# Miniprotein binders against q56419: the designs that were tried, part 16

Target 1, 326 residues: q56419
Amino acid sequence: MEGRTLEEVQEEVFKRHGVLVPKKELEDLAKALEEAGLLLTEKVEARLKEEEEKLKRERPMRLAGLSYPEGEREARAFLEAFRASYPGEGEEARVLLMPHLEPSRVPEVYGAALAALEKTPPPERIYLVGVAHRPLKEKAAALPVPFQTPFGPALPDLPALQALDALLPFELFNTPLAFREEHSLELPLFFLKGRFPEARVLPLLVARRSPELGEALKVVLRDFPGLLVLAVDLSHVGPRFGDTPLTRTLAEEARRRDLGFLERLAEGEPEAALAFLGANPTRIDGVEVVASLLPLLRERKGKVLAHRLDLEAPTLSAVGAGTLVL

## First folded at step 11 (miniprotein)

Design u7
Fold by ESMFold2, fold request of step 12:
Structure u7 (fold): chain B 326 residues (1-326), chain A 107 residues (1-107)
Amino acid sequence: as target 1 above (326 residues)
Amino acid sequence: TEEERRFEELFIEAWELLFLGYQSGNPEILRQAIELFKEALEIAKRTGDPEREAAVLASLALAYYELGDKEEARKYAREALRIAEEKGIEYVIAYAKRLLLELERLG
C-alpha cells in the first residue's frame, strides 16, 4: 500500500464535506495485518515496484473474466445485451455522466450510456474522469499509457495529457500504482472503447476536489475537443456505508438526493447541485469530481436518461447509479 | 519453503481481490477471494503456523461479512478467536471480538 490506509483518506474527505463513508471492518483488519507484517512484506514491496514499472508502459485488464468477458466476440455480445436492457433512445452528449458500479447490478443504466453514445459523433478523444479508490500523491492524477481492453488498447492522447500537465500546479503523472486496480476507469472504458474504438483517452482520477483541474481542462478541451465522461456513482446507504439497515425512508431519501443532484446538473447548475446535497447525507461519491469540473458543467443543459438505486439485500445496503447527458 | 511462498501468494492475491470486490461492488470477486483464502488456510494448517491460520480465518470472516453472509462470518470469526486465544495472537483476538459484536448488533 502507499503508506495511507483507505480509512485515513476517507477521514480527510469527511472533514471537508461533513460526511464519512466508512469501511471500518475492512480497514481495521488490513491495518492490523500490515502491522503484523502479513500484508506488506519486502517481497510484496518488490513486486509492487516491478508492477509500477510495468504500469509506466501499459495498464493491463484487471476485471476481464470478472466484470466483463476477455474475448472480443463475447465482449461485443455483452455490449449488445447491455444496450438492449435500456429500451429508450439516447441523446448526443458533449458530457456524459455514467456509473462505475459493477455493470451487472445496473444494466439499464449502462445501457442508457450506450444509447447516448449511439447519438454521439465519434470523438477524437475521451476525457475519462474517475474517482481514485487508492491514495494519490496529489489531488488528481493521470496515467499516460495504453489501457488494455477486449477491443484492443485504448491509446493515450499524449499531446492533450501533456498540455493538461503543463497547466497544473502539480505533476499530473504522479501515482501509477493507483491505476493498477482502478475500476472507476476500467469499467466505463470497456463501454466507451467498445463504441468508439478509434478514440484516444485521457484517463484521469480525482482524489480530492481540484478547481485547478477544472480550469485546466476547460483550456485543454478548447484546443483538444472531445467527449467528457464523469465516471461516478451516486448514493451509498446502509450498514456497509455506516448507516442502520436500509429502510424505505432511507431508500426514498437516497433516490431523492440522487435525482435532485442529477436534475440540477441537467439544468446547467452544478453549484446548485452540490448545495442541494448539503452535508451529503447519502454519500454521493460524484461530488469531488463535479466540484473539480464546475467550469465544464456550468450552463450546459441536458437530460437524465436513467437512474437506479440498486439494493444489496444481503447487506441491507444500496448504491445509486445514473446516466446524464449534457 | 515452497508452501510458505504459496501461502504468501494466495493471501496477498486474496486480499487484493477482497479490496477490489468491495470497491467495485462485485460479489463474484469477493467469492474468488474466499476461494483463495480457503486454499491459504489449508496451507497454514498443514505447515502448523497458527498466526497465519488465525489471520486467514479473520480474513474469511471479513470476506463473508462484506458479502452479507452473517452466518459464515460468525463461523470464521469464532474459529479465528479460538485459535488466537489458544496461541495469544492479540490483534486477531481484538479484531474477531469486535466483528462478532458488530454481527450481533446487526442481528
Scores: ipSAE 0.467, ipTM 0.819, lowest interface PAE 2.8, mean pLDDT 89
Fold by ESMFold2, fold request of step 12:
Structure u7 (fold): chain B 326 residues (1-326), chain A 107 residues (1-107)
Amino acid sequence: as target 1 above (326 residues)
Amino acid sequence: TEEERRFEELFIEAWELLFLGYQSGNPEILRQAIELFKEALEIAKRTGDPEREAAVLASLALAYYELGDKEEARKYAREALRIAEEKGIEYVIAYAKRLLLELERLG
């Protein structure tokens, strides 16, 4: 105990507890659930394996016809309508922060992203970093397969992905099933692929902050230049997210937190942006991604192009979204 | 239904992570399993399925037990037992009682 961190002591106790606690408790509950018909381990493991094998070949559209049109013609019209929702000029981005919130809720925020892409030379590849909404076996993951879009498949940049994997202390290509329904990649990718049809993609998810990911990406980006995209939402406030009823005061605080976060990022101060959030009382969605990518965000100045805290009237809740170029 | 399929998928994935966390000794994997179990619990509550609810609560108790969080393990085991006794779900009753006794013996 003396001279050791709390974390080190907890890890020591866990290891000893694991030795003293046999696997029997796991096996007994799993067997009882299987006998009750609630956990068909063999059948469902086989089904999960089949889905996993499908995802190792390609990632199909899950939101076509729901969040964006399935047909290419309609999808192009959709892009143009969203660009028109933002009447301003974009700026060239080497790093783009954009939302993954349902596009129809924040059309001008996605429009601002399109405006930035208009000013951005077509990249050879896009490092698309989303937020894992399902657990990963590691802190981060990638799925090195084509992602289908209405504009054709977004092909993986296999050499860059392999270089990234080689630099990490964990297997990057983990947890294919976590990508199956992951909208934080699919929704931004629709816009990115529509604007940069020839760019390859590194589809990345962060579950928990990984300083190793940021350091590795800094190295990989030097050898494999491209556009870095942080596909993150901002504040989540109101009853749907465990708060007291949404009030004008809570909404104002969420806007203040969102804008303060984005503005500090725009000044090249990502550590200050994270510190500004403290305990993150409005649950800004992007903190784990930003915390992972610090080496790529430091000293990189830019501009906030758009922000909206979008009210969800039925639940009296709100979600923030923004567009930032660096 | 779609919610039933979602529950089944979440429950199985959570159990896979629970086994993996147990085998590796990695507490982060156990915490991931707990997150999925909590999502499955919300589905079981919304669909009004007490057997699924009790099963998930028992699974959460086990996950916290493996994590070494005895207080949370007892909490979920007691809740699983409460529902299971109310609805006559005998295998959960037996399991929850045994886990609670094991927690006392270790404590």
Scores: ipSAE 0.282, ipTM 0.864, lowest interface PAE 2.1, mean pLDDT 86
Fold by ESMFold2, look of step 11:
Structure u7 (fold): chain B 326 residues (1-326), chain A 107 residues (1-107)
Amino acid sequence: as target 1 above (326 residues)
Amino acid sequence: TEEERRFEELFIEAWELLFLGYQSGNPEILRQAIELFKEALEIAKRTGDPEREAAVLASLALAYYELGDKEEARKYAREALRIAEEKGIEYVIAYAKRLLLELERLG
């Protein structure tokens, strides 16, 4: 179930087949499964090759009409509704932590991010750092193409991306297909592009912590100043994530972990925030991003603007989301 | 054929929506994936293709599991398993059995 595809299941069945079936029936069954597997595999591979070629030019919207409106006018109204969901005021951010969870599930958390952006001078560029939900060939990756939004294309900051790539011990532009369906960039980008239409973007993904990325970004940010955005969710608890059903005790622990993590980040103590989580028993998905970006988070004090542990009642599971300005 | 081509397009698109819905946490995207899987199921039944029928049923079971509808997930997984065991479609058998085991562990 964990990341399994139909193709992976097909391969497992083929591997098992020779143990339990009489020889003639085995040959016929194996041939049928091989033909079915080959057909589906060829279709998927052809589609992936086509999508790779498209991604050399642009990254299309995948969630327009699903998570946010496709039309610009409707998208603007959508932003304003989210801002209205957070009654407070923001603070200027040089670093913003915001979620990538479905916006309708945590409207006030996205509203808090918008409130922070209201207080933030329009940056020349945004370093948007999300969480890779597909494997990367390296610890981190970027895709140096326009990302389409209802507000027009978010253009890549090619000089800054090239500078970053030059400083890393691995090729930064290493897994284009990982970006094809990556909502951790697309959902926050909708809000960011809506508020900063002239900003260029560095769309970055972290799969595993990379101290090299943080050191390189610290250098790049001096020459290419901008807004750093950590587009991450917090605790993931409950049966959908491999736990027992969500209990009051598990929910309280998840909330405590989320807030303790955010609080320590707000004090400029990212190493303490990571140490507080220990083995990360509530699966905060922001840890790999924070661990990568330590040089950019140290000694930056700020404020937690919002937090929500959002209940998935049908699955008895929950996901935490927060807004932090530094 | 045209029907086989349509089935393959629906099946692939439904899987893409299932992935997007699961990863984003958007249940409406999951429901849209289910709609496409159901259309693909109709084609598989009409064309008399038990392997495609069983594969779509197993996919529906997963989609309902991700949506949090355990009863529909069990229903489709059991139907997929019945066809797959009758026809000897081992990859569906393995998939459906694993999903049913996971559903039982959740209670």
Scores: ipSAE 0.000, ipTM 0.464, lowest interface PAE 10.8, mean pLDDT 84
Fold by OpenDDE base, look of step 11:
Structure u7 (fold): chain B 326 residues (1-326), chain A 107 residues (1-107)
Amino acid sequence: as target 1 above (326 residues)
Amino acid sequence: TEEERRFEELFIEAWELLFLGYQSGNPEILRQAIELFKEALEIAKRTGDPEREAAVLASLALAYYELGDKEEARKYAREALRIAEEKGIEYVIAYAKRLLLELERLG
């Protein structure tokens, strides 16, 4: 058991299961079970090590058959159905903000993203920046391996990833296990790969705001142009996230914050968007991503294509999702 | 033992699905987690390990709670509490009591 303390592994397992919006009931039990040795055993550690080694070669689909179809034909039909769910037309995107929530919850929001992609010339590469729902060793990370999709593997842009790594004050290629089940990359990637099958991908995760990332990416984008995608959700409100059941007042506040955030981004004022959220009481998911990418978002004007606050009725909780083009 | 190994595998995978379902917002993933927990529960019962049994029951309670099924959540939380109290499993006692209080608060 080289160098990692049981606490670090527990923290890693816990962190692996970490939700950006911590639910006390879930976290407390997980921690207790870990401390009891039920969630972290030598066997689990060995398995995790093996999985980490596999992630050096490829990232397999985790959500195929759960969130989207595994088969290519069915996956194409899935894309078409989602596109059809959005009645509007898209706009060309240089930057695309889209959700990573379960697609079935916000189909028209994903549809809006697809509409935007229809108006976007095929990029050579896609910078896909997701949210780390699991802890990272550094503020941000990348996994430089093929990501499996129903449309074939999304291949990494190794030269661009290497260029990015060289400009960062930390090792970019850290915490591969954080990518294993990270839906914030896998779900948007399904749609992106389906639309742009030949595009290389830079799968990036942000755990904490990294101004260095935005500055580095700004430089890298000069030599390695591509589509920037922010895969982020918006407000998280209700009992699942520590609030009271959704009320009209709470929903209105969530919508206000979501739309206020998105509109300020659409105006090319990302700092104003962050300032508008303040302490982020409705728990907008994408704050750290936006904060990391400020240099790339400044002075870019765009349009909010879609927004939804989706109610999960059984838990009386809601999650905000939006699509923004810049 | 093989059964213990199988239990651990199922229990860990179920928790992975529980987190994934919670994070992604996909209730089907939570349902899959529940199925794995149920299988783990049967193993724990067969092996006669009350700590594992109580742990799985508490986990099931949480999974159903996350799914929004308060009735099943209460059922499993009560069963977890019962076994844990009988066997002196303090962390499960504490958790199950807390979860039951939360479920009462939510109605």
Scores: ipSAE 0.770, ipTM 0.931, lowest interface PAE 0.7, mean pLDDT 92

Design u7
Fold by OpenDDE base, fold request of step 12:
Structure u7 (fold): chain B 326 residues (1-326), chain A 107 residues (1-107)
Amino acid sequence: as target 1 above (326 residues)
Amino acid sequence: TEEERRFEELFIEAWELLFLGYQSGNPEILRQAIELFKEALEIAKRTGDPEREAAVLASLALAYYELGDKEEARKYAREALRIAEEKGIEYVIAYAKRLLLELERLG
């Protein structure tokens, strides 16, 4: 399209299709196709506008039938199977770090999260903080609408969301289209809603570190107590992420960084956890979320319940996932 | 035309699934994307639109690449390149060549 900068095209493609940092091969083709007028048509734009209007009312399921069952009965059986995959017992959580990776890849890690939830009294509300895999207009965003699940809608806590918005120096309710297909909220929410059907939810996304978010949430949590959930993945290594094929050395480094990160969080030292990662060469997904929530993570002692570096054999790549209770 | 409309719908949905599958790490979503691309490919062939055909072939190459099927990725990348060179579709030529080089690097 004549006159658009590469950045504008990238932003548009990513805004529409939901990839913040796509693999170079994916990004290059998407951009080229968009420039050729094959990915962004007037019809697509009209559809996106319609979808944005719908998102003012509700967020429909996107991954039902793909990552989890659509039917409630089958969904309950799914939850039970995941819980069964973790042989241990959980601990009561005030803060839960859990993955947002495809559940079938790391069942025992989700099982550990469910085990923790079994030991947790039902919260009135859940602060669910995911990773924005699409660009946001601001460093963070929220979508104040019901999120559909097989267990019924997860209803937003509007009073708490409004209180949070009032304390932030930017508009919290921005970039609704970024939530449309965001799996970092949808997948964890399935498990959370299944366990706590009556809890209201604050669905939050972080694109870039926002210290203001953590400070604001700390204040809001005083008046609106609830469970804080960090839905984050850990290392991303191998060819899908720009590395060489997974080797023992690369896997050991990924595990070292994942566990070193989680262990420092478990000791109540989130700044030390971030410092330990440095330039984050294994691409831990959750760094911006943790960096945003420092005030809520400091001095909290906890336990790492599970960790897995899951190999995707066809691509010789791996993704780290963990469950941490604080 | 109805065929053009159907092509666009399939192609866009396939790309949405491609992104979703890539992001979530669910290979089944990538397989669904591939199915839609294949349907789009058949339409492009029937309508005789070489640019759309080349674009779909390149997209299939990428989808198989993300799925880890290097053999099929190479196959579709080569076919995309062939058509693009015959018709002078520069962006597909450039992409297909780069993808083939990457596939060679990975073995």
Scores: ipSAE 0.773, ipTM 0.941, lowest interface PAE 0.6, mean pLDDT 91
Fold by OpenDDE base, fold request of step 12:
Structure u7 (fold): chain B 326 residues (1-326), chain A 107 residues (1-107)
Amino acid sequence: as target 1 above (326 residues)
Amino acid sequence: TEEERRFEELFIEAWELLFLGYQSGNPEILRQAIELFKEALEIAKRTGDPEREAAVLASLALAYYELGDKEEARKYAREALRIAEEKGIEYVIAYAKRLLLELERLG
């Protein structure tokens, strides 16, 4: 039995657990434990195969009871509380940029997204583009199955997904296991499904920038109009992400990067937004998503509704989140 | 054995939660991971498997580190190191030493 090379196993494990912001301490131990046979046992492999087969039918909730309520009544109350946390009014969105961070950390930012959705006519479909925090086989992927929510299943738009797949130079329906626990789709979908219960969804993940994705989506949107949602976080700074503890200077730089990025997007200049970040020293999460969707973001003017750099005090680290409408 | 099976299940689930908690930024998920690791640790102690014990201790150290509890992280890292040095578990030795150095750097 030609044993998978240690490299292949490592690559697969890293592909399964890939965090866009890799923490060396986490990755190194995971790798070592996998090499020792403690994380990838035959039983685990069998379970993963079973889970992969189940993902051909539906994507169950992973964060219900952890990040949001499982029950519909409680979930509705949760949704309303988040809306209430944002004191402003929204604007109609054709494109919505919103966070995927733990909702309790940035309630007003999610509230701003909900405010925008209140001013948005119910779309027939939602193109939900998240960040792959696990490795994908291709630059982007989709999972063409119902996603469970407290408000019922979010049903896929199969015709639109198929149209998109046909225009891409790679197989869109790849790496189903990457969707299993991907919070960058699950968390925003909670809010989206709660406001637009009848909308179909195209759940998309981006691992690496794909200009082809943006061009293909531009074509698909002509025949299959809908709301485009970018579920992305902004800066990641502090010890959890390889920096020194948060200082005023570091926080100011993170905010400058976040707001500079969002403002340029609001001006309809996504290329300028990317150029402004350069090497992305504060690790803005949404860079690859924006880079993939340039054709859809160009010349669209909008407004930044909310921004927060949320401090995680125990780790002296912070994550940026924002809400932008276009 | 059934205990070995249970250990594996707990250990894997705990690591899944560890990743999820880290990625989502939800500290409560990290706390849940810690509880599962503690249960796995007790099994490893009962079965007398020093490698599993050292692995869980290192994992606990990491989980507490991610949670921002440096004191508990150091405690578990030191214990992981002790067992690993006694039994010659090289990968745990290397990791625990590195984590302890990082914890010292952070104060």
Scores: ipSAE 0.773, ipTM 0.940, lowest interface PAE 0.6, mean pLDDT 91

